# VH-VL binders against q95uq1, part 11

Target 1, 197 residues: q95uq1
Amino acid sequence: MSDNHEEESNVPAYVPGKHVSVDQLKQQDAEDEALKRYKESLLGTGVHAPKDDPRKLVIKEMKIQIEGRPDTIYPLDTKELIKEMKTKPFVLKESCHYKITLTFNIQHDIVSGLKQTNTVYRKGIKVSTEKHMLGSFAPQALAHSVTNPRHGWEEAPSGMLARGSYTAKVVFTDDDNEEHLSVEYAFSIKSDWKSDD

## First folded at step 1 (VH-VL)

Design Tc3 (framework fv_tixagevimab)
Fold by ESMFold2-Fast, scan of step 1:
Structure Tc3 (fold): chain C 197 residues (1-197), chain A 121 residues (1-121), chain B 109 residues (1-109)
Amino acid sequence: as target 1 above (197 residues)
Amino acid sequence: QMQLVQSGPEVKKPGTSVKVSCKASGFTFTDSAVQWVRQARGQRLEWIGWIVVGSGDTNYAQKFQERVTITRDMSTSTAYMELSSLRSEDTAVYYCARVEDYIWGSYFDYWGQGTMVTVSS
Amino acid sequence: EIVLTQSPGTLSLSPGERATLSCRASQSVSSSYLAWYQQKPGQAPRLLIYDASSRATGIPDRFSGSGSGTDFTLTISRLEPEDFAVYYCQQYDSSPEWTFGQGTKVEIK
């Protein structure tokens, strides 16, 4: 549940502004080979978003890792999968150690100051709001990966009042308050794992 | 109530520019994208471009790239489309429309009333 | 670009009859990202159907959409007098270089 606001070691170097497109940036400096090579190293090479996909942020998957248990993976790269997410709750045992990894692509343009705001509800009542800065990301062929927490594990709550069913909404925004994506999901906190979990 | 209200009709000479406004009310302007489309009398709808209101990021149809600029003013909840180097072929009704789910390159759920732009010499 | 071709160009029917309007795409439209609009003279278009088959808020149940891939259909089960208008299909599968069909005029016999 703890929100890590620190930049992670696997976050790319800061890229100023998201208003300059990758193609526009490369075109402007075509005559300067040294500057072109530098910008290509920053922006990545050979990455062009399909014309049929206007998304700037494409989340490929969300991975829930629990210490001592198999990973739970949610593919999220289509609108249908995102809408289905809230019907497929995951389970956390009281005091278990967990971490969440997002694997995603950036398309069309550099996204500066990508952050997630995660709001958790119980029976419609807001119980927490956590914000986590993910960093700034450029379009590239290889997917980006961000894990929270960056180091070690997060510990699930414990106690009779913590047990129960929850829903959550995570919203991905950037430095200009542009909303890229919103996902709703569900989870439960239980006293022990079921034998078939 | 959700509304998009456009500026009034324009009569322009060839070679000049026109700027049409589109004022939003009744919805969260920053969470949407505004599309611009035109329709000449008796012709199909033709897409011009869009702006994602929160970021100011734009995308323009190839045909209009060199002549169109779409902007927004978040303080007044207003989007603008400016078309330069006007020709008689630009005579049309210009519409703005909201796209709530712009991540999916979506359908146009709410439309402005339209602005007639006439280009004649 | 995806070219949308609508047929027929004009459909002449009487109130109470069933109208069937076709929209064909030059290449496959992914995830049925296709919408239908109604336009009356002097008015802005009005959204009827999105995602090929989902009816927009406030639209009467006599309007329905179907189809996938390259072939899409708008059906009006029992024409009312107010339904005589021009109908346009639109694809939003290609990034915002979206395209519209040329329209089908539904006119009273």
Scores: ipSAE 0.000, ipTM 0.440, lowest interface PAE 15.3, mean pLDDT 79

Design Tc4 (framework fv_tixagevimab)
Fold by ESMFold2-Fast, scan of step 1:
Structure Tc4 (fold): chain C 197 residues (1-197), chain A 123 residues (1-123), chain B 109 residues (1-109)
Amino acid sequence: as target 1 above (197 residues)
Amino acid sequence: QMQLVQSGPEVKKPGTSVKVSCKASGFTFTDSAVQWVRQARGQRLEWIGWIVVGSGDTNYAQKFQERVTITRDMSTSTAYMELSSLRSEDTAVYYCARETYEVSGDYTYFDYWGQGTMVTVSS
Amino acid sequence: EIVLTQSPGTLSLSPGERATLSCRASQSVSSSYLAWYQQKPGQAPRLLIYDASSRATGIPDRFSGSGSGTDFTLTISRLEPEDFAVYYCQQYDSSPEWTFGQGTKVEIK
C-alpha cells in the first residue's frame, strides 16, 4: 500500500464563519484570560461528552470505497471494535482505485492539527510510513468527515511482488504531540477478485 | 498428516552448486511460506531465506543474497533452495520449514520442519 | 540485527528436576515475537513455544515460556527422560534478519 498523501492532504474546505480559526488562536499566548475565554466559546453550548468517556477523538467508522464495487464500512466507535479491526481484513485487487473516509467526533476540547501516521508491514517488515494532515476540529453534534485522497482515487499496487497479506498501524496525534488513538488493521492485495487459491 | 519431505544427501566439490528440494503434503501448499535454515555440526541455526508460496515473493539473508535462489513449483507442491559457489564452510544440514499464511504478516515462527538434507562440500 | 544470547550453555540435571533456560536479546523484541525450539541429535528442531508464552499444538504443559523486552525464559517444570535435548530461542521481530540463540544443552547428570 502506497498511501502517501502528505503533500496532497489539506484541511477540507469550510464554509465561511465569524470565528477566528483555532490555528490562529494557538499562535497567541494561551495563558491570556480573554483568549482562553474565546477559545472556550468555540466548544459550543449544546455539545455534551459522556461523563465516563475521556476520549477527545472518537472514530465512528472507516469507509473503504473501491471504484466499481460496494463500500465496505467498519464501525470503530468502541475500544472493542477497534481491537477487532485487525481480525477483519479487507481485500484490494491489484491496480484497483480506492479511497478511505473517516467519520469521527471530537469531545471535550478542540483538537488542533490532527494528523494520522500510517505504517504498513508485511511479515514484520516495514514497507511504508505515510503522514496525513486531517485538520483542526471542534466538538460538535454532527460528526466530522475526512476522505483521503481528497480528490480522485488512490491506486493499489500491482505485480507478483505486491500481492500478499499486510498489516498496518495508524496513530492519530495533534500539534501538541498528544496521541489520541492507535488502530491496527489488516488487508490483502490479490490478483483477481474471483481468485480463490 | 502434514509433512515436509526433503531430497537426499549431497556431496559437492568447492565452486559447484547444490539444489535442495522440499515437498509439501497433507496441507494446502499455497497457504504457506517456506523458510530455509541451515546448521553446521555443533553450531547454531542460521536463517537463509523464505518464499511465500502463493505469490512467489522471496527474501534472503544478506550473507546469502548473492549465492542463494529460492523457488517453488505449485503443481508439485515443492519448494527449492539453490546455493551456488559452494565453500567448505557451507557443509551443513539444510532444513526447510513451514509457516502458515495468515492475515497478520507479523508472525514468522516455524511450525513444521523437513527432516533435513546433509550437504557436504569437500575437495 | 538482534543478537540472542542463551544461558547457561549446558544444564546438567536429573529427571524430575526443574529446568530454567534464559534467552537475552541485544535489543527489545517487540510484541514478544520470540519462539523456542527443541532439537534432539540427528533430528530437525521442534517448535515448543511461540509469542514468548504460547504452547504449540501437542506440546506438554510442563513446558512454559515467559518474559518480554530483552529477557525471556523457557521453563520445564519437571524433566522427563525425553526432554534431554538442545533448546534454541528465535526472534522474528526484526525482518529479514531472523536470528537464533546459540543453544542450551540440557543433559542428564
Scores: ipSAE 0.000, ipTM 0.428, lowest interface PAE 16.6, mean pLDDT 78

Design Za0 (framework fv_zilovertamab)
Fold by ESMFold2-Fast, scan of step 1:
Structure Za0 (fold): chain C 197 residues (1-197), chain A 117 residues (1-117), chain B 107 residues (1-107)
Amino acid sequence: as target 1 above (197 residues)
Amino acid sequence: QVQLQESGPGLVKPSQTLSLTCTVSGYSFTSYWIHWVRQAPGQGLEWMGSIYPGDSDTSYNQKFKDRLTISKDTSKNQVVLTMTNMDPVDTATYYCARELWDAFDIWGHGTLVTVSS
Amino acid sequence: DIVMTQTPLSLPVTPGEPASISCRASQSVSSYLAWYQQKPGQAPRLLIYDASNRATGIPPRFSGSGYGTDFTLTINNIESEDAAYYFCQQYDNLPYTFGEGTKVEIK
């Protein structure tokens, strides 16, 4: 999957060596203040992030939906819950239809070009790597939600060779290649559901 | 041809440490879990533990928790079972087996370990 | 631990007859159950996995059925070479556990 980012503007490298007028300096100062006030207004009183929490991306939960079965929800908004997730695998029946939904908040500033890289391993061997562009997100009180696949359902593999235990690592990055979060989870592909699933 | 072969001492004295080796050939050693299962004479099968040789991840039957260690030597395609403080009740045929589809699809021939003075 | 109970423990059968062995789990294991055959002096051999799927190379006279707590291994038209011990095994939860075994004896 190619990155789908806003087209960059090319700025000529030419510098005229000309004196900048006092009026132009005053206008630049006003524009800087206007940009600052605009950013402050975007945050409003209803979208303040805790000052002791430097995270820009906070995953609230991951929801696994399987056609014909109850949803499985993993709360993930603390580091302890994220660590615990890899010890609580979920089960996919071969050929079942499923989708995964993430709900999250953005804090402090706009995140441009948020991208999810999901790598799946079987017994330590990398079997797939998928990249999904999520988009650009601003801080807001209501959580953002993204579902993969966006439409319909994904089908779990089938057959004797596909069955077994898997682990996965999902990494969230942005246009600046800043890594915001990494989550590890586990799942298995079985011929039928476990009694406690 | 996929093969697993156990080797080790046929006789161990009480209180000594047992070391068994499972040598693997014919497939990607680091890509499959390998399990140890034992069988006392005339008795049933007992799962002991497992290792994934690709990253040394292990699982143990907790009844052996303070005596059993499973390790690997990737350069030799070997899995090693080490069990301390052997007792006559540990007399058994010890098998290693490969996991496929969560079941044990290929087994070694087994090695009999007798614990006696 | 999940306890696996097999019945009968000994099953004498005449060649050509069907043989059925039952396996009961102390709690549901869904379909996460395997059957193994073991002949004297030999290692176990996988027959059935996921309750009803035959392993590669296993003759069609062997079949498995069941779900939850009750499972059956059936050997249709039994042959003299089928004299062996048969074990069920659950892999729904650790530790993996086996039934005590059923000895199939050819008369």
Scores: ipSAE 0.000, ipTM 0.447, lowest interface PAE 14.8, mean pLDDT 81

Design Za1 (framework fv_zilovertamab)
Fold by ESMFold2-Fast, scan of step 1:
Structure Za1 (fold): chain C 197 residues (1-197), chain A 118 residues (1-118), chain B 107 residues (1-107)
Amino acid sequence: as target 1 above (197 residues)
Amino acid sequence: QVQLQESGPGLVKPSQTLSLTCTVSGYSFTSYWIHWVRQAPGQGLEWMGSIYPGDSDTSYNQKFKDRLTISKDTSKNQVVLTMTNMDPVDTATYYCARGFDEYYMDVWGHGTLVTVSS
Amino acid sequence: DIVMTQTPLSLPVTPGEPASISCRASQSVSSYLAWYQQKPGQAPRLLIYDASNRATGIPPRFSGSGYGTDFTLTINNIESEDAAYYFCQQYDNLPYTFGEGTKVEIK
């Protein structure tokens, strides 16, 4: 278990002030125009989202890869599956090497500076907050894929204090601090593997 | 002196909603999980679900998920079990129990018998 | 769901004898298994957790063993006050599930 409770954000954030000055309005207009041009440069593909689906971020699946073990795949492409995620915990053995891959589609508009903020709790106590920049993504037919860590493996914690049940909340936001999706999930750190793994 | 005590109606009519309260004392309410476990007359134990009162994190037995809600009231040190559409097969003694790391129950309430009949 | 099967369902024993109760999981639960004692009209009482660790206040005559799918609760030199139902519980997978119970009767 890490003793560092504060994790720095590596993502620039646009934070509008409580009061908007004339200079801030001009800056916002210039920023909106630049963003619009950027989005238009990435589009030009003719990709169309379903009319009855207003989501900009659609996670198709989450894949948990553990070194030396079969992949665990969670389909997440509906709100019902996302809501149920917390009731379907996965297991990490102490010190195991793992990585998580998200496969997703972007709909309707480009998402600039997509980042995830993952907060982990044990018995209501916040044990860590990790922020990861995923990148900028355009609507396209082929799903996007992002793996964390980008290179190599993450190592699960070890020790008596690390073992137990955890809950986590991951929030996906962009450079404009628009929240696209929030997912709650659960996992356990155990001395040995889960029986169905 | 850790204590858990269930309270609620002893009789519920079919199709009505059951509400049971678990009141705890003698420890930090927000630092331990609270489980609900039931036992039909003459039968074994059945885990229903749990809540961590510190953040309202919940786990449910999927069998009950459509009918069961577990909530908390931190100001009263209480956990509440709400279950809709009660049926005679739901007749059981209902226990709340303190969980260690969510998993096993180290301290149990005395239980409250709920009979579902017309 | 993981099914927990206990044998025997009824176990008559004479005071001073050892008693053993078996619990079998339908799939591996590693060491994530607890044992509870329940006397008539009372709530269950935790005896053993993590397959072999005695809970606080539990007499040393109670012991647990096993790993994976096969677990045993042993009561050495059984006393008349040990007449009760005994249940195993797995906590490897949701939903947590219990065995059907073993009734220990003193002859």
Scores: ipSAE 0.000, ipTM 0.432, lowest interface PAE 17.1, mean pLDDT 81

Design Za2 (framework fv_zilovertamab)
Fold by ESMFold2-Fast, scan of step 1:
Structure Za2 (fold): chain C 197 residues (1-197), chain A 119 residues (1-119), chain B 107 residues (1-107)
Amino acid sequence: as target 1 above (197 residues)
Amino acid sequence: QVQLQESGPGLVKPSQTLSLTCTVSGYSFTSYWIHWVRQAPGQGLEWMGSIYPGDSDTSYNQKFKDRLTISKDTSKNQVVLTMTNMDPVDTATYYCAREDYDILTFDYWGHGTLVTVSS
Amino acid sequence: DIVMTQTPLSLPVTPGEPASISCRASQSVSSYLAWYQQKPGQAPRLLIYDASNRATGIPPRFSGSGYGTDFTLTINNIESEDAAYYFCQQYDNLPYTFGEGTKVEIK
């Protein structure tokens, strides 16, 4: 665009007072079962959801953890960041141990039976598909986190045929088969790390 | 066909600012890092810096700290190199090059543009 | 900065002979080492990446080997069109650095 004006985008602002109020309510009456159920009902109905943001699933970040290496974090707060994700690949060394953590919020209503489907492609050809049931999640101020694998580490492939570039697509659906979000990302499998990776 | 082409002044006076553009075509401009590399006459190659046009993330060789800025114009598929306080030692052929995310180094280079710094 | 040292700086060869160029890094660069060919008045052309992988369109007479600090570019059965400068480049750590270059001359 020749007239591209880079001004501050209008994004929903975090409201500290509203967040603090919800946290105070949760802490003050945690031991009272009637008040606890009332709070869970209130939060579960999405009463605190922003009116100007219709998303039910909001990804905050994707974290790549590699055993013995610093974490790599991708912020995914906006649709623009999600679109750009696939163009900033991360590197995995052959046979390294890794895991991926997604941090997210649920808005407006309870999502029942949230399922994650991860499909990996190489040169446009599907090489694997894995499905994981994540559970049911209610709207709340504090973000949820899910890690794959849930326990331990996943091992990166090895060998000459495994080396190369990959793309992946993670799709989130629920018990009603409603698609809430898809995120595309990319990675490469190499014989060794870059020193600044 | 992937193409990169540098353009800018062939002559710059000492203490003036250099501005070079790298125009790209044949691929998704915002999906690849673009680097600047220069070569003094009869000398080797020297990496200057890079930009990811998708979000303007930049990296610079510290040798050029405070003199070098790399920016982009997505509407024109251009990366711009700006370097202040030019000196005769900065006389060189300036190249832009694309970093392929598969191979992690420079798969396509521009033709290069010779910049002579003299009075 | 990582210093890249090439030997020899000049290599005269006869067509049909093999040519070998060495590149040494001042510290380990793992396999993040590339080789480029540059003819006078032209931009560099990628030959080899990841120490031993040939770039697309590069003839099989070019091969690379090595890991860590010591790397070799080999041109088997050299042809007259291979007369050029050859540069190694590490891309393991910023700033990316190049060797001084080797001039391959046809006798």
Scores: ipSAE 0.000, ipTM 0.500, lowest interface PAE 15.3, mean pLDDT 82

Design Za3 (framework fv_zilovertamab)
Fold by ESMFold2-Fast, scan of step 1:
Structure Za3 (fold): chain C 197 residues (1-197), chain A 120 residues (1-120), chain B 107 residues (1-107)
Amino acid sequence: as target 1 above (197 residues)
Amino acid sequence: QVQLQESGPGLVKPSQTLSLTCTVSGYSFTSYWIHWVRQAPGQGLEWMGSIYPGDSDTSYNQKFKDRLTISKDTSKNQVVLTMTNMDPVDTATYYCAREDYYDSSGFDYWGHGTLVTVSS
Amino acid sequence: DIVMTQTPLSLPVTPGEPASISCRASQSVSSYLAWYQQKPGQAPRLLIYDASNRATGIPPRFSGSGYGTDFTLTINNIESEDAAYYFCQQYDNLPYTFGEGTKVEIK
């Protein structure tokens, strides 16, 4: 089928096969015992995942920042909050500048080459697909934070055909093509801000 | 071979506007971010801003945003830094450097730098 | 802004000795940490990126380690040509920020 996605994405494309798996990272460091022991210490101390929580990726929140507007924050650290995302759409004004920040923890093991694929739909039709390489992350007490776009702002579409309701699905995968998380959300594009938006 | 080269005036009077050009060669100009970094004499490195020549997306250090503009000329493979209302404290060596668009691997190539002295 | 703190600010070493430079971030930068070498009158040169990956053409005596907030650059068996300033840089969050630099002096 024809791809009617927008070419206005500033999201960097992921280059497959450039990243190294956890096992390969450990092998690369095999002759550097200090680095190997440091990585083992980092994984074994100060970062304990609940035994009844098998998740490797835990999104704590998603922050929608719009230039000149207050931030909108969605807590996502439970399955119930993730499920509710699509019932709480956010609003983008035509041509507004925005960016999205994810705050997350990694549990149990290092995740190599974490990437996100964001697909946007309107009336069941795929509008755009954007891929963004987030990097490699280890379990640690402090949350990780990544913003997309990494630089500047992304611009919302404009025009009478662009206005309306949208749904989106973001999928997080790694270098081994393991799927860690999928989140569905909704938003709308409007001609102007409402007083209660 | 990859090359970045800064050019512009070596001397600027206080209150004047600075214009510096970074000319690149040896790679796809529209596939890498170009950053501007400055270094005052005897001081450390300070990130100023960047542009992605593929779509002119820009980022600025908030410290400079009201004075600093970064633009491009794709036909010449050039990035231009413009900074208004120069002050003696802006005396520094100005560098341009590139960053990979897909996989950020630090600033892998730098220009040689151009010294800009702000004095009456 | 993320503040990058380097220690020591100056490090005199004898050829053949190992040298270690520390870099600490005010908040986690994951592995998005680079090290640069700058000799007098020259532009900075990338040594290490993604905390521990050696850049093209960099000798194996240079190595990087760390994750999160604490990072180390190690130069094993230091040579006279390694006399230079060394800077760490985070590129996890805008604005990108650099450490104050460490001057490595050969005795």
Scores: ipSAE 0.000, ipTM 0.427, lowest interface PAE 21.4, mean pLDDT 80

Design Za4 (framework fv_zilovertamab)
Fold by ESMFold2-Fast, scan of step 1:
Structure Za4 (fold): chain C 197 residues (1-197), chain A 121 residues (1-121), chain B 107 residues (1-107)
Amino acid sequence: as target 1 above (197 residues)
Amino acid sequence: QVQLQESGPGLVKPSQTLSLTCTVSGYSFTSYWIHWVRQAPGQGLEWMGSIYPGDSDTSYNQKFKDRLTISKDTSKNQVVLTMTNMDPVDTATYYCARDEYDFWSGYFDYWGHGTLVTVSS
Amino acid sequence: DIVMTQTPLSLPVTPGEPASISCRASQSVSSYLAWYQQKPGQAPRLLIYDASNRATGIPPRFSGSGYGTDFTLTINNIESEDAAYYFCQQYDNLPYTFGEGTKVEIK
């Protein structure tokens, strides 16, 4: 139900600092210490980023998964592909279940407190803003992967007023307030799938 | 030009429901988040929750989540705070406030003048 | 919840002196920090956002600095009209939280 979906979207899936307890603080401290140890370990193992690529965060792809339908994959590992993304909208059927997965590499140094801010617009009017903590990530050869929502599925809005074209802007920042990436994408909400969708 | 104005009862009895209205003017009502912040007499500020009037998206401080509902009436340019089971410790000046920027929510550029709500029998 | 701690809680100052108020977060809030001024019987007024950006109409004697967990609001050449409460607020994570407030009194 759209009403239930809207209420659920108002509760961030991950809110650092919300319900902060002694156990949460100890867990956060332990994670920071583990990352520090891992960073020290990298100096010994010789993990190296390409010296001609200064990026700390390299998004490889964004995957849109819709329950019962083929995945839509956007490669994003070049500046040109990121710029093109907003011209290639994806379609969500009213009330469909979906999730979005980002696959990325971290280069040069540990990124602490990676955050995602997602703002959605309809006809230039802001309709929602959500902030999500993704976590801390170290350089490694294998790509990292994060999915929103972290568990289960998001439900697309429904109703005649919900149908239409949307744009979204997602910004990735860290604890040092360094902006790593900004991506604009587009999507539409329709009453039903077309036969060729 | 931009104005926010709170209105509602100045006195509420314990266990009753509070209803406060924030009326806005001078800007596009559906384009900015509206927040509710309260301040007990002689105390600091406490964020309660917010609504985006363009789609009724809401966020609540977990402390109030089981008692607090924020809604809107776009035809009147109004945001409504409803809080159930009022207690004397809920005595405070209640403010509505606006987020300044399109892309980020979190700080408040315009505030209403506040409305004092006293909870007593 | 992120706890915001202000020091001092009371700050008597003489006109023309600089005044400094500190705000500490229990965990990093990056630069997502605002400062507000509140005079008796009035609503808070935004002074500084994103730790160091001055809001529209705010005199240049007000400045903010800091990052992470340690922030400072500075008022240079304080004027009698600056007698007020001052609050910091983090907006990095929900719930948004405020410091206890600092009362600036003009001697």
Scores: ipSAE 0.005, ipTM 0.452, lowest interface PAE 13.8, mean pLDDT 80

Design Za5 (framework fv_zilovertamab)
Fold by ESMFold2-Fast, scan of step 1:
Structure Za5 (fold): chain C 197 residues (1-197), chain A 123 residues (1-123), chain B 107 residues (1-107)
Amino acid sequence: as target 1 above (197 residues)
Amino acid sequence: QVQLQESGPGLVKPSQTLSLTCTVSGYSFTSYWIHWVRQAPGQGLEWMGSIYPGDSDTSYNQKFKDRLTISKDTSKNQVVLTMTNMDPVDTATYYCARDEGYDILTGYYMDVWGHGTLVTVSS
Amino acid sequence: DIVMTQTPLSLPVTPGEPASISCRASQSVSSYLAWYQQKPGQAPRLLIYDASNRATGIPPRFSGSGYGTDFTLTINNIESEDAAYYFCQQYDNLPYTFGEGTKVEIK
């Protein structure tokens, strides 16, 4: 979203995995001015979650960017949209350059050590597992964004054995092994983009 | 200060099992992958495998699949490498190293390394 | 497995001169390439990550460039303390693989 300035924006990934409440962070702040600056950046303006929404992690969207192609955006902020995601596969051309951005909110309490585990299957056979440490995040009004890869582009596989249809499951957990969300999605690797889009 | 320290036997007999320990301090043990990398005398570096201590998920170089196991002991902040059926060709300095922790398969490098421990396989 | 090839394997240099080391991948690794320095009897030390970013504490005389299959590590105004082995490593795909190493010798 906006450019990071180290003195004013402490990245949640900087905070390693302990589950602590907002009130506990405020209590620890009493005597240390350097720590106070950090906590002021982390705690925000006292944003509160809706009373009837118990979710700590709300993914607003997943954005797939392919070099030279229009972005594909999946809104994921409701259970219905999450359930439907696997029926809307995206296509990657062999060797294309792409990246995926997640935009999300944290509600109710700090989530420590948020991780995503992405498992990819082909015809029911597990072909890869990837783990991404996202960091520790506090409730705040502004959405958090994480892009994979963090730098540059990822290159889609190529070759006869790489082409085909894939399904994937991504699971979001934290340091307490609490599962916040799981999403199933589908994609295919093709020799060229289809006539239809 | 982030530190990783390898320990284990300096000498192993052929056909025996090697057990090496990597002890970690100065950061959240369960939040970063730990890799094992070895280097034969006068040779280059060879990646062996890794573990995420938070849930014991592992990745292995398939050349070692039948004889390498990586495990953890969270109470001691330790990662353990176990390798069976040691051969003189396995003589090497063994390093543990911390992955930056974000993306193991698509983009994460080893930012902090232990000092290494030399293992000689000889009768 | 992705094969990483370094050239040259041995590089004698005079202090104050620039030095360059090449690393080639057998298939594209995008920007997922790191460079490590290893002095005799020591563990490898991270120099460069994501092809061109200097790690914390690394002097600005070290720089990296490249994308895809061709990468270069450059050391400007080389100092005597830079005598060491240098290794490239891809982390685009498992198993992670390293180049053979380049020995930089101060003459």
Scores: ipSAE 0.000, ipTM 0.456, lowest interface PAE 16.4, mean pLDDT 80

